# Miniprotein binders against q9bqp7: the designs that were tried, part 258

Target 1, 240 residues: q9bqp7
Amino acid sequence: VPQNWFPIFNPERSDKPNASDPSVPLKIPLQRNVIPSVTRVLQQTMTKQQVFLLERWKQRMILELGEDGFKEYTSNVFLQGKRFHEALESILSPQETLKERDENLLKSGYIESVQHILKDVSGVRALESAVQHETLNYIGLLDCVAEYQGKLCVIDWKTSEKPKPFIQSTFDNPLQVVAYMGAMNHDTNYSFQVQCGLIVVAYKDGSPAHPHFMDAELCSQYWTKWLLRLEEYTEKKKNQ
Below, E stands for the ipSAE of ESMFold2; O stands for the ipSAE of OpenDDE; V2 stands for 0.75 times the mean of E and O plus 0.25 times the DockQ between their complexes.

## First folded at step 22 (miniprotein)

Design yk8 (at its last look DockQ between E and O 0.04; V2 from the best seeds 0.00; counts 0 for: pae O 6.1 > 1.5, placed apart)
Fold by ESMFold2, look of step 22:
Structure yk8 (fold): chain B 240 residues (1-240), chain A 94 residues (1-94)
Amino acid sequence: as target 1 above (240 residues)
Amino acid sequence: SREELFERIFELIEKGDYEEALRLLREYIEKYPDNPLALYIVADLLFDLGRPEEARKVLERAKELAKKTGDPDLIYYVELLERLIERLLEEAKK
């Protein structure tokens, strides 16, 4: 029960993409400012349980790998995530597809993992594009807006190592997606909106990725939870 | 409520009052003995308190329950702690 509930969808906006849209997906530049990002809101409003698990995981990994070993491990995980997103942006961009690709960017277990998902993705409308919720005043950088099996979705790509879960809380992934949806739906840089979300978890060994589709009703449920996190963040900053 | 109890437990842990956190956790486990997260937290605190043999015993039960629920993140945390406990116990034997 947020104090200031706000709808995820914009009734003054069509849910259909513009039929005359350019063949090049939108890529709105991200500009850092005083407006908080989705990821910062989520990071600053972790529950005490989430904080406990994360901090103990760090301590235990350092005990197992040593300080330098842990730093190398986290740096490698970060770099692999960046390369994965870069490769997906290249694969999904029609104009970048017309140019020769870096062969090494396309050779990874994570890219192999998502191949069956990519066959169901079409009509790409945005890639690595900034969104801003004009009323609720938060910003984000969404991975992809495209049709998945005929439904227009905000799509979020995640990596996972099979024997070692990634650090990111899986419960926060749906909140991130709906926050991006709400922002896009109320951002003047976009002329259309989306009603669905998709989380795709890719695996390092190339095992088939798991899609998690979120229809409009499920998105609305998670939207309420996102509003609570944003409210908590806002109240914390008033007291800072 | 359960949510309020665990929030207090984590506040105590944050402040370093592990003994009071353990007391509350053990009261909860007495009533609800098959919660793998609660058992994992107990084992984690016992390990840091220098009681690794007690931690091992609790963690074995947490591992059984975590596998039953199929929570891959909790299984990962349990197995990481288990490796550290076993290493510590083997070094102490030397």
Scores: ipSAE 0.707, ipTM 0.927, lowest interface PAE 0.9, mean pLDDT 85
Fold by OpenDDE base, look of step 22:
Structure yk8 (fold): chain B 240 residues (1-240), chain A 94 residues (1-94)
Amino acid sequence: as target 1 above (240 residues)
Amino acid sequence: SREELFERIFELIEKGDYEEALRLLREYIEKYPDNPLALYIVADLLFDLGRPEEARKVLERAKELAKKTGDPDLIYYVELLERLIERLLEEAKK
């Protein structure tokens, strides 16, 4: 049980979306601060097993690709992810803000992969927007807040190049989502609350993306785990 | 649906149930033998299961089909896995 329990949901915020469909999604810039990001917390609190597996994978990849090849590979993966997020932001943005859609960004297997999910996405409230939890002292950049099948969700888009099960990084994705939810629900920049999460794993080959829906109960369970990770991080920092 | 099947396969993979994932993929390939992605996933799972020789055989077919589709990404992944398999097999001979 976390020593410093804090609720994921804010009782002061109405679950009812204020009827004003924000005409424009929120995009709050991330301020680089001394405050740790969700990603940093998760990275610094990986289990020994997770670290071991990641290092083993890395060593294997370096052995195969060389150090420079591995750097290039990592850079390409990052770039593909970035392009995918940019494309999604463009798609989910109101038509009036349609900057010149780089048609090339839209011609990806990842975009094809998520088409069936996008059909169920509506009511976009935030895109690439910063969240801060002032009490718990962490920040993050969420991908999207929108309705999925009529339920308001924090949506996290993931690219999987390899249907490799080894992206053990997927194990922390639910923690990331709930961390963003909890922060958003208590961030004064947001007037609404989210109760659900959605992880969408997009595939490069255009195979149908896998949606992982997280209801309020599941979110609450992962929230507890997130709080434990955050406490561990805080403790480690004090000892450094 | 194909979508539902792949969703289930990925869920199984996430859970570490590679054998069941492999079974479902094999069933899919029996119905759709010319899917290079499915073949690639099978090869990758076989490799992870410590079955590199079987992975190699499946990957050969995946490679041929991937080249026909012209998907540079899939080709890259196939080639990467091929090298990994070859290295593992060479090390096992030492």
Scores: ipSAE 0.027, ipTM 0.271, lowest interface PAE 6.1, mean pLDDT 85
ESMFold2 (binder alone), look of step 22: mean pLDDT 81; pTM 0.768

Design yk9 (at its last look DockQ between E and O 0.60; V2 from the best seeds 0.00; counts 0 for: SAP 70.064 > 70)
Fold by ESMFold2, look of step 22:
Structure yk9 (fold): chain B 240 residues (1-240), chain A 95 residues (1-95)
Amino acid sequence: as target 1 above (240 residues)
Amino acid sequence: SREELWERIFELIEKGDYEEALRLLREYIEKYPDNPLALYIVADLLFDLGRPEEARKVLERAKELAKKLGVDPDLIEYVELLERLIERLLEELKK
């Protein structure tokens, strides 16, 4: 149970963008690096089980591939993830505002994987946009805010080489989504709020991506877990 | 008690006391038999202790249980990686 509960939704905001909102998605630059990011909070509050699994996986990968092979593997995974996010931002941006794009950026199994999801995405309101929760003092960079099947969502894009058909397989990603949602809903740079989340797991081989929809009730459940992680982070850092 | 036992197991692993961690893991598995992650951890420790034939047997049990219960694909990836390493070690020991 969090000691410092705070609501995920802002009652002073509409849950819909008004009709006069610009057609160009918001892209708020990430300004502050003084307060903790969502990703840093989650990494600093991993369970002992999570730490064990990650460290043993690294050790076993190094044993299998060699140290140089492991470095090459992780560099390639990082590059492919970066290219995927850049491609999605390009695809979801208005075509009339885009400079000529590198065709190789749009060629990947991951982009093929999400095509069926993108057909259901419309009304893009934000792309690669910073959020800050001034009251709870954390910051993040969300991937996308758009309608998915008619519901306005914070959308997080993930790459994976292995299937993740269940939301439980995404571990901390639901916490990341709701943390961004709560921050956006209390950030003065935004005039609207969002009550739903979507996690989209894309696959390297182009297999159909798995969408994981989070309605307002599910978001509220994960929000409580996020508040506990943030509280744990604060106790660890302020006491140390 | 379940959560305290689980946390104690990881504390022992962090300190490198694998034999005591294995003792507690066996107690844990007896009390909570539907946990393929616990079986995977046993196999992982046995591999580092130089007991790959035992590790292989336990890991096969972990793999079968994980598939039966439909658990996280990340656990399956960890199991398959360790399986490859165990088989490589067993082949080297034949030489």
Scores: ipSAE 0.686, ipTM 0.918, lowest interface PAE 0.9, mean pLDDT 85
Fold by OpenDDE base, look of step 22:
Parts: structure tokens; C-alpha cells; sequence
Structure yk9 (fold): chain B 240 residues (1-240), chain A 95 residues (1-95)
């Protein structure tokens, strides 16, 4: 049980999104402060076994591809992810629908992969927007807040070359999503709250993306795990 | 504790003392036979030691155990990579 329990949901905020569909999604810039990011917390609280396996994977990849090949591989993965997020932001942004969509960004297998998910996405409230949890002292940059199948969600978009049909295969992504949810729900820059999460795994080959929906109960379970990771991080930093 | 044993194993691996690490891993597996991760690490170390045939056998056992217990999908890519590397090394040793 976390020592410093804090709720994921804010009881002071109404569950009903105020009916004013903001005409424009929120895009709050990330402030580079001394405050740790969600990603940093998760990375620094990996188990020794997880760190070990990741290092072994890296060593084996270098053995297979060479050092230069591995650098190229990592660069390509990063670039593909970045382009995918940029394309999604363009698709989901009402204002960018009028700008010359770089048609080349839209011609990707990843974009094809998520088409069936995008059909169920509506009511976009935030895109690439910073969240801060003032009490728990962490920050993050969320990909999207929108309605998925009529439920308001924090949506996290991921790219994969291999099928990830199970939420368990997404590592700490569920923790990331709930961390963003909890932060947003207590961030004064947002007037609404979210109760659901969605991880979408897009595939390079254009095969249908896997949506991993997280209901309020599942989010609460992962929130407890997130709080434990945050406490571990805080303790490690006090001892440094 | 399990954690202390893992710390010791990792320290040995970092020092390049793979034989002693393997010994401790074997002891761990005897005590805790339901850990496919330990078997994956054994296979990986055997590969580094230039013992690919043994590595293959251990890896197959690990895969079977993981299938029985429910495979952590996160290890699939690593396991597949290790399998390819083992097979390549086996092919090189046959030439």
C-alpha cells in the first residue's frame, strides 16, 4: 500500500464534461522544471531484472546489427514514432485540417493501422498537452484526450513492428496513462476529468491496431502501482 | 533473499564471472523452478560462453515453461533474438 495515498479522480470535478466542446483542443506547453517527468520516474524505478534484460537485449542487438546498425535502428524507431505522433496531431486537430497536410506524413502503415480506431475517436479536448500533478510533484506530456466510443479517455499512441494483443505486453504504458490521468484530474489548467485510459498499438504494416481500453477500475489498480513507483523514485532521490 | 541472490548474480555477470553466475542460477532454479527468466539468463550466459548447444536446450526449456505459466510478451522479442544468434553460432561452428 502506498504510504502517500492520493486519489486518481478528483471529487471536486464533475464527471460530466461541461457540454462546451472546446472548439480547439488544449495544447499546454511542457515547462522544463526540476519536476520529474512520468517517463523519468518509470525509467529510474525499473527493477534490476528489467534493466538487466534491457541491457542484454541491447548487447544482442548490437551483436546482430553492429554498433552503427543499432544506432540506425534506434534512430529509425524514434523517427517513425515522431512522425506518427505528428500525423495524428494533424489528423485530430481541427485547425490543421485547413493547413496543407503533409500528405507524406499521412501515407504510413501506422496511420492506416489506426484508421478503425480513429473512427471511434471524437470530442478531442487536448493534444500533446502538458499535465502537472501539483501535490505529487510530477509532470508529463500526454498525447491525446478524446472520447473513444463515447467515453472520455487519455489516449496514448504507440508504434510496434510486432503484434501486442495484450495490455501486459505494453510494459509501463498503463502506468504512464494513469499517471497522466491523475495529473490532469488535479491540474488547474484543466476544467474536466477523465476516468478511462486507452493505449493504441499501431503497426508498421498497416494491420489493424490493437486498442487496450482501461476502465475506471483498471485505472485505479494501475494508479496504486504508479504511486508505489513514485514513492520509490522519491526515496531514491533522497538517498542521492 | 531472492533479491540478494539476484544482486549477487548480476554482480558476478558484470564482473565477467559467468561460471559462478551460472552456478548460482542453477541453485536458484532448483529452489524456484517456476521462473522462466532465470532459464533465459542461463541460456544467454551459455551463449556468451560459446556453448550454443546447451544454450539452445535451456532456451527450449525456458520457452516451454513460459508457455505453461503464461509468457511475458515483453521477453518474446529478446527470446527470438537470442534464438537467431544461437542458430547462427551453431552454423558457424559447423563450418
Amino acid sequence: as target 1 above (240 residues)
Amino acid sequence: SREELWERIFELIEKGDYEEALRLLREYIEKYPDNPLALYIVADLLFDLGRPEEARKVLERAKELAKKLGVDPDLIEYVELLERLIERLLEELKK
Scores: ipSAE 0.565, ipTM 0.860, lowest interface PAE 0.9, mean pLDDT 89
ESMFold2 (binder alone), look of step 22: mean pLDDT 80; pTM 0.756

## First folded at step 23 (miniprotein)

Design mf1 (at its last look DockQ between E and O 0.95; V2 from the best seeds 0.75)
Fold by ESMFold2, look of step 23:
Parts: C-alpha cells; sequence; structure tokens
Structure mf1 (fold): chain B 240 residues (1-240), chain A 89 residues (1-89)
C-alpha cells in the first residue's frame, strides 16, 4: 500500500474518443528536466535477485560469444528494436514522406509478426509522444495511443526472441503501460484520457505476435504496483 | 555441495579463469539468495579478483538481508567491507 496514493484516471476528462479520425497524431517532444523517466524508475527498483539473474545471463553470453561477440549481439538487438519502432511509426502515421516509403525499413520478421494486430488498430491519436505526470513528477515517451478492437489504448510495442504468451511473462511492461497512462491522463498537453492498455510482443521469425490487453480493472491493479515502485525510487534518492 | 562449489570457484580465480569464475560467483549467490554470509563471501572474492563494482552490488544485497536478521555483527562486517572497497578505489 503506497503512502501517497493518486488516481490513475482524471474525472475532469472525457474517456471517449472523438468521432473524427485525426489528421496528424500527437507527437509531444520529450524535454529533459530534473524528474525521472518511467524506464529509469523501473530499472532502479529491480530486485537484487533480478539484477544478478541479468548479470549471470550476460556472463554466460560472454563465455559463449566472447566479449566482442556479445557487444555485436546487443548492438544488433538494439538496432532491430529501433528499426521496428521506426517502421511502426511510419505505418501508423497518416502523413506520407519519402522516408516513410523505404521498403527495407518495412522488411522484417517483427513487422510480419504484428500484421494481424495492426488490422485491429485504428484511430491513432499519438505516436512516439512524451507524457508527464504533473503531480507525481515523472516523465515517459509512449509508443502509441490508438483504438484496439474498439478500445482506446496506450499501446507498447516490444520485440522478443522467446515467446511471451502470458502477461506475467512480460515482466515490468504492464507497469510501464499504466505509468504512461496515468501520466497522459494528467498531462495538460492532452485533452482526452485512456482507460485501457495493450502490450504487443513481436517475434523476429515472423511468428504471430502476442497481444496482452489490459482493461481498466487490470490497469488499476498494476497502477498500485507502479506507485509502490515510484515510492521506492524516491526513497532511494532521498538517501543519496 | 556448497563447499565443493566454493572450492572450485577459488581454484578458478587462482588459475586466472576470470570469466568462468565470475559466472559461477553469480550462480552461487543465486543458489543461496537468503544467505547474507554467502553474499559476504562472494563480495570478498570479487574484491580479490579486482571487481569492486560487483562487490559493492553484492554487499548492497547482503546489507538488506543482514538488516532483516538484526544481527549487528553481520551488519558491521558488511560496513567494514564497504569501507575497504572505498579505500581500494
Amino acid sequence: as target 1 above (240 residues)
Amino acid sequence: SREELLERIKELIKKGDKLLALYLLFDYILKYPDNPEVMIEVAELLLEMGRPQYARLVLEWAKELAKKTGDPELIEKVERLEREIEERS
């Protein structure tokens, strides 16, 4: 139970999308200030066991691939993730540019993996857009706000080399989604709010992506967990 | 047994097999995640290997566990090792 509870939804905002398709999705630029990002909060509040599970995995990879081989592996994974996010922004943007027609950017197993999900996505309201929680003082950069099967969602796109068929196997991703949702709902740059979340896990080999839908009740449950992680983070910073 | 694994790790450190030793040290603490004495042993070996950054992380874990026990000798031992890390850096 957090000491400083705050609601995820804003009662002064509409929870319904407008009837018109937007001509240009919102893309609020991220401006750095003193307040922490969602991803930094989550990274800095990992349990010690989780930290050393990661370190053991890194050492196994280095033993197998060598230090240079591991560096190349991690750089390649990062590049593939970056290309995937760039391709999705291009696909979901109603504006067309010469850069958005690069078929090499669109050629990947990850893009093939999400095709069946994209058919259910419409009404894009925001792409790669900054959010700030004015009261709780944290920031983030959300991937997408759009309707999925008729529900307006904060959508987070992830790449994975292993199947993630259940939401529990996505680790802290649900916390990331609800943190973005709470921030957007209390950010003066946005005039609407969102009550649902979606995590989409895409696979390199083109296997069908796994969608993990989060209704308002599930989002509220994860919101409480996010508030605890944020509280833990601020307590750690007080002791520096 | 725990003693056999620890002896193997010490032999690898002596031979200079640093990568395998490091992997086995992380595996060792993950096999005994509730034991602050194991964490202290690993931190000492990491310092011997010249890895003070990892030793500091392991000692953070040991301190959390030691505070749960309320054992002042364990807490003092962790704090002594933390001071030793600062002196070597």
Scores: ipSAE 0.683, ipTM 0.918, lowest interface PAE 0.7, mean pLDDT 85
Fold by OpenDDE base, look of step 23:
Structure mf1 (fold): chain B 240 residues (1-240), chain A 89 residues (1-89)
Amino acid sequence: as target 1 above (240 residues)
Amino acid sequence: SREELLERIKELIKKGDKLLALYLLFDYILKYPDNPEVMIEVAELLLEMGRPQYARLVLEWAKELAKKTGDPELIEKVERLEREIEERS
């Protein structure tokens, strides 16, 4: 049990969007601060096993591609991910704010992969928006807040070259999602609350993306795990 | 066997195939994630390979495991190796 328990959901906020919610998705800029990001917390609290799984993978890739080839591969993966997020932001943005859609950004296997998911996405409330949990003292940049199949979700878009049909295969992504949910639900910049999460794993080959829906119960379970990771991070920092 | 794998890794190190040896060392610890002795052996080899950063990380894992077992001899061995790494660094 976390020593510093804090609820994921804010009882003072209504689940109903206020009628005054702007038609334009929120895009709060991430401020560079001393406050740790969700990503940083998760990275620094990986288990030794997780770390060495990644290191083994890295060494395998270096053996296959060479050192320079691996650097290039890593750079390309990063670029593809960035372009995918930019394309999604463009797709999900209101038409009035649509900068000239770089048609080239839309012609990706990842975009093709998520088309069936995008059909079920509506009511976009936030895109690439910063969240801060003031009490728990962490920040994050969430990809999207929107309705998925009529349920308001924090949506996290992921790229993968390998099938991830199970949520367990998404590593710490569920923790990231609930961390963003908990922060958003307690961030004064947001007037509404989210109770669900969605991880979408998009595939480079255009094969149908896997949606991993997280209901309120599952979110609560992962929230407890997130709190434990956050505590571990905090303890590690105190000892440095 | 564990011993055969370790010997194979040692042979690769001697042959200068450091990349493959490093991969196999990581594979080795992942095959025996609950064995602090394996972690200590791997840390020693990583130190010999000039990889003190990985050796430290493996020793941290060994220390975590040793604390769970409550074996004071393992803890002492890990701490001794940690000191040796710091002295060589």
Scores: ipSAE 0.693, ipTM 0.908, lowest interface PAE 0.6, mean pLDDT 91
ESMFold2 (binder alone), look of step 23: mean pLDDT 79; pTM 0.738

Design mf2 (at its last look DockQ between E and O 0.82; V2 from the best seeds 0.68)
Fold by ESMFold2, look of step 23:
Structure mf2 (fold): chain B 240 residues (1-240), chain A 89 residues (1-89)
Amino acid sequence: as target 1 above (240 residues)
Amino acid sequence: SREELLERIKELIKKGDKLLALYLLFDYILKYPDNPEVMIEVAELLLELGRPEYARLVLEWAKELAKKTGDPELIEKVERLEREIEERS
């Protein structure tokens, strides 16, 4: 139970756009400011168990690959993730930009992996778009807001070399999604809100991606956990 | 056993095999975070390996455990080592 609870949903806002909403997906630019990002908050509030799990994995990789081999490996993983997100933004943009797409970005195992998910995605409202929660004082850059199987979701795309069939195996990803959701629902750049989340884990070999749907109740449960992480971050900042 | 793993880690540090020692030490921390006196020793090994950032995290854990025991000598030992880490950084 957070000391400074705040609701994830905005009762003054509908989940339907009004007639003045743009027909193309929103892309609010991320602006430099002094408030923390969602990813910064999560990185700075990892449990000791999470820290040591990550560090043990790093040391094992260094033992196997060497220091330079590990640096190359992590650089390549980052580049693959960047290319995956670029390809998805291109695929989900209006068709008048098809001629500008890089066909090499569209030819990857990760893109093959998500094809069955993309069939259920429609009504794209935002792509690679900044969100800010002015009251709780954090920012983020969400991947996508669209309908998934008829439900408007904040959708987060992840790449993985290991299967993640359960939401628990996605670590802090549910917290990231609900943090974006809460920020969007209280950001004046958006005229609508979202009550559901979706985490899509794509695989390099093209195996079918695992979707992890989060209904409003599950989002509310994770929102409480996010608020605790944000409180912890704020307290650490005061003591440093 | 947990005792055998800790002795192996100490031997690797003596030999200068820092990477394997550090891997096994993180593995040890994840498996056996239950004894404040041992966790103080683990923090000292992390300092010997040049990792004061992780030693401080382990000492925070040891302090929580020591407070549950009510043993003032353990609490003071943790706080003394925390001061040593602050002076080094």
Scores: ipSAE 0.650, ipTM 0.890, lowest interface PAE 0.8, mean pLDDT 85
Fold by OpenDDE base, look of step 23:
Parts: structure tokens; C-alpha cells; sequence
Structure mf2 (fold): chain B 240 residues (1-240), chain A 89 residues (1-89)
């Protein structure tokens, strides 16, 4: 049990969007601060096993590609991910704010992969928006807040070259999602609350993306795990 | 067997195939994630490979495991190796 328990959901906020919610998705800029990001917390609190799983993978890739080839591969993966997020932001943005859609950004296997998910996405409330949990003292940049199949979700878009049909295969992504949810639900910049999460794993080959829906119960379970990771991070920093 | 894998890794180190040896060392610890003795052996070999950063990480893992078992001899062995690493660094 976390020593510093804090609720994921804010009882003072209504689940109903206020009628005054702007038609334009929120895009709060991430401020560089001393406050740790969700990503940083998760990275620094990986288990030794997780670390060595990644290192083994890295060494395998270096054996296959060479050191320079691996650097190039890593750079390409990063670029593809960035372009995918930019394309999604463009797709999900209101037409009035649509900068000239770089048609080239839309011609990706990842975009093709998520088309069936995008059909079920509506009511976009935030895109690439910063969240801060003031009490728990962490920040994050969430990809999207929107309705998925009529349920308001924090949506996290992921790229993969390998099938991830199970949520367990998404590693710490569920923790990231609930961390963003909990922060958003307690961030004064947001007037609404989210109770659900969605991880979408897009595939490079255009095969149908896997949606991993997280209901309120599952979110609460992962929230407890997130709190434990956050505590571990905090303790590690105090001892440095 | 565990012993055969360890010997294979040692042979690769001797041959100068450091990349493959390093991969196999990571594979070795992942095959036996709950064995602090394996971690100690791997840490020693990582030092031989000139990778003290990974040796430290493995020794931290060994220490975590040793604390869970309550074996003071393992903890002492890990701490001794940690000191040796710092002295060589």
C-alpha cells in the first residue's frame, strides 16, 4: 500500500463536461521545471529485470545492425513516432485549426493502423497537453483526451513493430496513462474529469491497431502501482 | 546447463568477442533472475569486459536478492565486490 495515498479521481469534479468547455482542444504547454515527468519517474523506477531486458534487446540489435546501424535505427524509430503523433494531432484537431495537413504525414502504416480506432474517437478535449499533479508533484504531457466509444478517456498512442495484443505487453504504458489521468483530474487547468484510459498500439505495417481500454476499476488498480513507483522515485531522490 | 553457458561466455571473452559475451551475460542473468550467485558471477565477468557500470547494476540486483533471502554472507560478498569496483575505477 502506498504511504502517500491520493485518489485518482477528484470527487469535487463532475464527470459531465461543462457546457462551457471550449470547442477547441486544450493544449497546455509543458513547462520545464524541477518537477519530475511521469516518463522520468517510470524510467528511474524500472526493476533490474526490466532494465536488463532492455539492455539485452539493445545488445541483440547492436549484434544485428552494428553500433552505427543501431543508432540509425533508434533515430528512425524516434522520428517515426514523432511523425505519427504529429499526424494524429493534425487529424484530431478541429478543421479550423488544421494547419495544412502534410499529406505525407498521413501516408504512414501507423496512420492506416489506427483508422478503425479513429472512427470511434470523438469529442476531443485535449491534444498534446501538459498536466500537473500539484500535491503529488509530477508533470506529464498527455497525447489526447477524447471520447472513445462514448467514454471520455486519456488516450495514449504507441508505435510498435511487434504485435501487442495484451495490455500486459505494453509494459509501463498503463502506469503512464493513469498518471496522466490522476494529474489531469487534479490539475486546475482542466474543468473536467476522466475515468477511463485507452492505449492504442499502432503498427508500422498498417495492420489493425490494438486498443487496450482501461475502465475505472483497472485504472484504479494501476494507479496504486503508479503511486508506489512515485514513492520509490521520491525515496531514491532523497537518498541522492 | 548453467555451467556450460558460463564457460561459453568465458571462452568468448577470451576470444575477444565482447559484444556477444555481453549479450549472453544479460541473457544469463535473465534466465536466473532470482539467483544472487549468478548475479555475482556476471558482475565479475562484466568487470573483466570493462563494463563497471553494468557490474554495479548487477551487484545492486544481487544485493536486493540477498536482502530478501536474509543471507548476510551474500550481502558481504556483494559489498566486497562493490568496494573492489570502486577501487579499480
Amino acid sequence: as target 1 above (240 residues)
Amino acid sequence: SREELLERIKELIKKGDKLLALYLLFDYILKYPDNPEVMIEVAELLLELGRPEYARLVLEWAKELAKKTGDPELIEKVERLEREIEERS
Scores: ipSAE 0.617, ipTM 0.878, lowest interface PAE 0.7, mean pLDDT 91
ESMFold2 (binder alone), look of step 23: mean pLDDT 80; pTM 0.747

Design mf3 (at its last look DockQ between E and O 0.95; V2 from the best seeds 0.72)
Fold by ESMFold2, look of step 23:
Structure mf3 (fold): chain B 240 residues (1-240), chain A 89 residues (1-89)
Amino acid sequence: as target 1 above (240 residues)
Amino acid sequence: SREELLERIKELIKKGDKLLALYLLFDYILKYPDNPEVLIEVAELLLELGRPQYARLVLEWAKELAKKTGDPELIEKVERLEREIEERS
């Protein structure tokens, strides 16, 4: 039970953006701050077991590919993830739907993998947009806020090469989503709130992506776990 | 068997096969996640392998477990190894 509980939802905000006119999705610039990012908090509060799961995976890959092969593999995975996020931002932006600048950006297994999900996505309100929780003192950069099957969600896009594990920790994906949600719901740059989350895992071979929907109740459960991780982070920095 | 795996790891360290030894050390501690004696053994082998940064992390884990059990012999052993790491630096 966190000692410094704070609500994830803001009862004074509407859960539906006003769309009387066509709107451009928000893209709030990320500012360098003295407060920690969501990903730094999660990285620095990993359990020792999680740390060594990742290190074992790294060593297995180095044994398989060699050190140089592993460097090339990780660079390629990072590039593919970057291109995937860039393609999704382009596809979901209404100003760029008719004018695509990079045909090769849209030709990937990951983009094919998410096509059935994208058919259910509408009402895009934010893309690659900064969020800040001033009271709890953390910052983040969310991927997307849009409706999925009629429900407004914070959406996080992930890539996966089956059967390989993620290079970075994926144990904390739901915590990342709710941390962004809580920050957005209390950030003065946003006039609305979001109560649901969606994690979409896309596959390199184009197989149908896996959606993981998080309703408000599930988001509240993960929010409590996020608050505990943030508390752990704060205590570690005080005791250093 | 735990003893079989430990003996294999020690042989690999003597042979200088550092990458496979490191992989097996991580696999070893993940098989026994709540065993502080395993963690102390791994920390000693990581020092022998020349990986003091990993040894420090494993000793932190061992100390967390030793505090929960209240075993003063384990706490003393962890603290002795932590001093050894600082001196060898």
Scores: ipSAE 0.659, ipTM 0.898, lowest interface PAE 0.8, mean pLDDT 84
Fold by OpenDDE base, look of step 24:
Formats: C-alpha cells, structure tokens, sequence
Structure mf3 (fold): chain B 240 residues (1-240), chain A 89 residues (1-89)
C-alpha cells in the first residue's frame, strides 16, 4: 500500500462536460521544471529485471545490426514515433487550426493502422497538453483527451513493430496513462475529469491497431502501482 | 545447463568476443534472477569484461536477494565485491 495515498479521481469535478467546454482542444505547454516527468519516474523505477530485459534486447540488436546500425535503428524508431504523433495531432485538431497538412505525414502504416480507432474517437478536449499534479509533484505531456466510443479517455498512442494484443504487453504504458489521468483530474488548468484510459498500439505495416481500454476500476488498480513507483522514485532521490 | 552456459561465457571472454559474452551474461541473469550466487558470478565476469556499471547493478540485486534470504555470507561477499569495484574506479 502506498504511504502517500492520493485519489486518481477528483470528487470536486463533475464528469459532465460543462456546456462551456472550449470547441478547441487544450494545448498547455510543458514547462521544464525541477519536477520529474512521468516518463522519468517510470524509467528511474524500473526493476532490475526490467533493466536487464532491455539490456539483453539492446545487446541482441547490437549483435545483429552493429553499434552504428543500432544507433540508426533507434533514431529511426524515434523519428517514426514523432511523425506519427504529429500526424495524429493534425488529424485530431480542428480544421480551422490546421496548418497546411503535410500529406506525407498522413501516408504511414501507423496512420493506416489506427483508422478504425479514429472512427470511434470524438469530442477531442486536449492534444499534446501538459498536466501537472501539484500535490504529488510530477508532470507529464499527454497525447490526447477525447471520447472513445462515447467515454472520455486519456488516449496514449504507441508505435510497435511487434503485436501487443494484451495490455500486459504494453509494460509501463498503463502506469503512464493513469499518471496523466490523475494529474489532469487535479490540474487546475482543466475543468473536467477523466475516468478511463486508452492505449492504442499502432503497427508499422498498417495492420489494425490494438486498443487497450482501461475502465475506472482498472485505472484505479494501475494508479496504486503508479503511486508505489512515485514513492520509490522519491526515496531514491532523497538518498542521492 | 547452467554450468555449460557459464563455461561458454568464460570461453568467449578468453577469445575476446565481449559482445556475445555480454549478451549471454544478461541472458544468464534473466534465467536465474532469484539466485544470488549466479548474480555474484555474473558480477565478477562483468568486471572482467570492463563493465563495472552493470556489475554494480547486479550486485545491488544480489544484495537485495541476500537480505531477503538473511544469508550473512552472501551479504559479505557482495559488500566485498562492491568495495573492490570502488577501489578500481
């Protein structure tokens, strides 16, 4: 049990969209501060087993590609991910705010992969927007807040070369989503609350993306795990 | 077998195939994650490979396991190796 319990949901916020919800998605800039990001917390609190799983994978890739080949691979993966997020932001943004859509960004296997998910996405409330949890002292940049199949979700878009048909195959992504949810639900820049999460795993080959929906109960379960990771991070930083 | 894998790793180290040896060491750790003796052996080999940063992580893991088991001899071995790493650094 976390020592510093904090609720994921804010009882002071109504789940009802206020009629004053801006027609334009929120895009709050991330302020670089001493406050750790969700990503940083998760990276610094990986188990030793997780670390060595990654190191073994890395070392295998180096054996297969060489050191330079692995660097190139890593750079390409990063670039593909970035382009995918930029394309999604462009797709989900209102037409009036769209800068000239780079049509080349839309021509990707990842975009093709998520088309069936995008059909169920509506009511976009935020895109690439910063969240801060003032009490728990962490920040993050969430990809999207929108309705998925009529349920308001924090949506996190992921790229993968391998099928991830189960949420368990997404590693710490569920923790990231609930961390963003908890922060948003308590961030004064947001007037609404989210109770659900969605992880979408897009595939390079254009095969149908896997949606991993997280209901309020599952979010609460992962929230407890997130709090434990945050406590571990805090303890490690005190000892440094 | 564990012994065969360990011997293969040692042979690779002697041959100078450091990349393959390192991969196999990580694989060895992951095959026996709950064995502090294996972790200590791996830490020693990581030091021989000139990878003290990984040796430290492995020793921390071994120490955590040793504390759970309450084996004072394992704790002492880990602490000794930690000192050796710091002295070489």
Amino acid sequence: as target 1 above (240 residues)
Amino acid sequence: SREELLERIKELIKKGDKLLALYLLFDYILKYPDNPEVLIEVAELLLELGRPQYARLVLEWAKELAKKTGDPELIEKVERLEREIEERS
Scores: ipSAE 0.715, ipTM 0.915, lowest interface PAE 0.5, mean pLDDT 91
ESMFold2 (binder alone), look of step 23: mean pLDDT 80; pTM 0.745
OpenDDE base, look of step 23: ipSAE 0.711; ipTM 0.913
ESMFold2, look of step 24: ipSAE 0.576; ipTM 0.868
ESMFold2 (binder alone), look of step 24: mean pLDDT 81; pTM 0.761

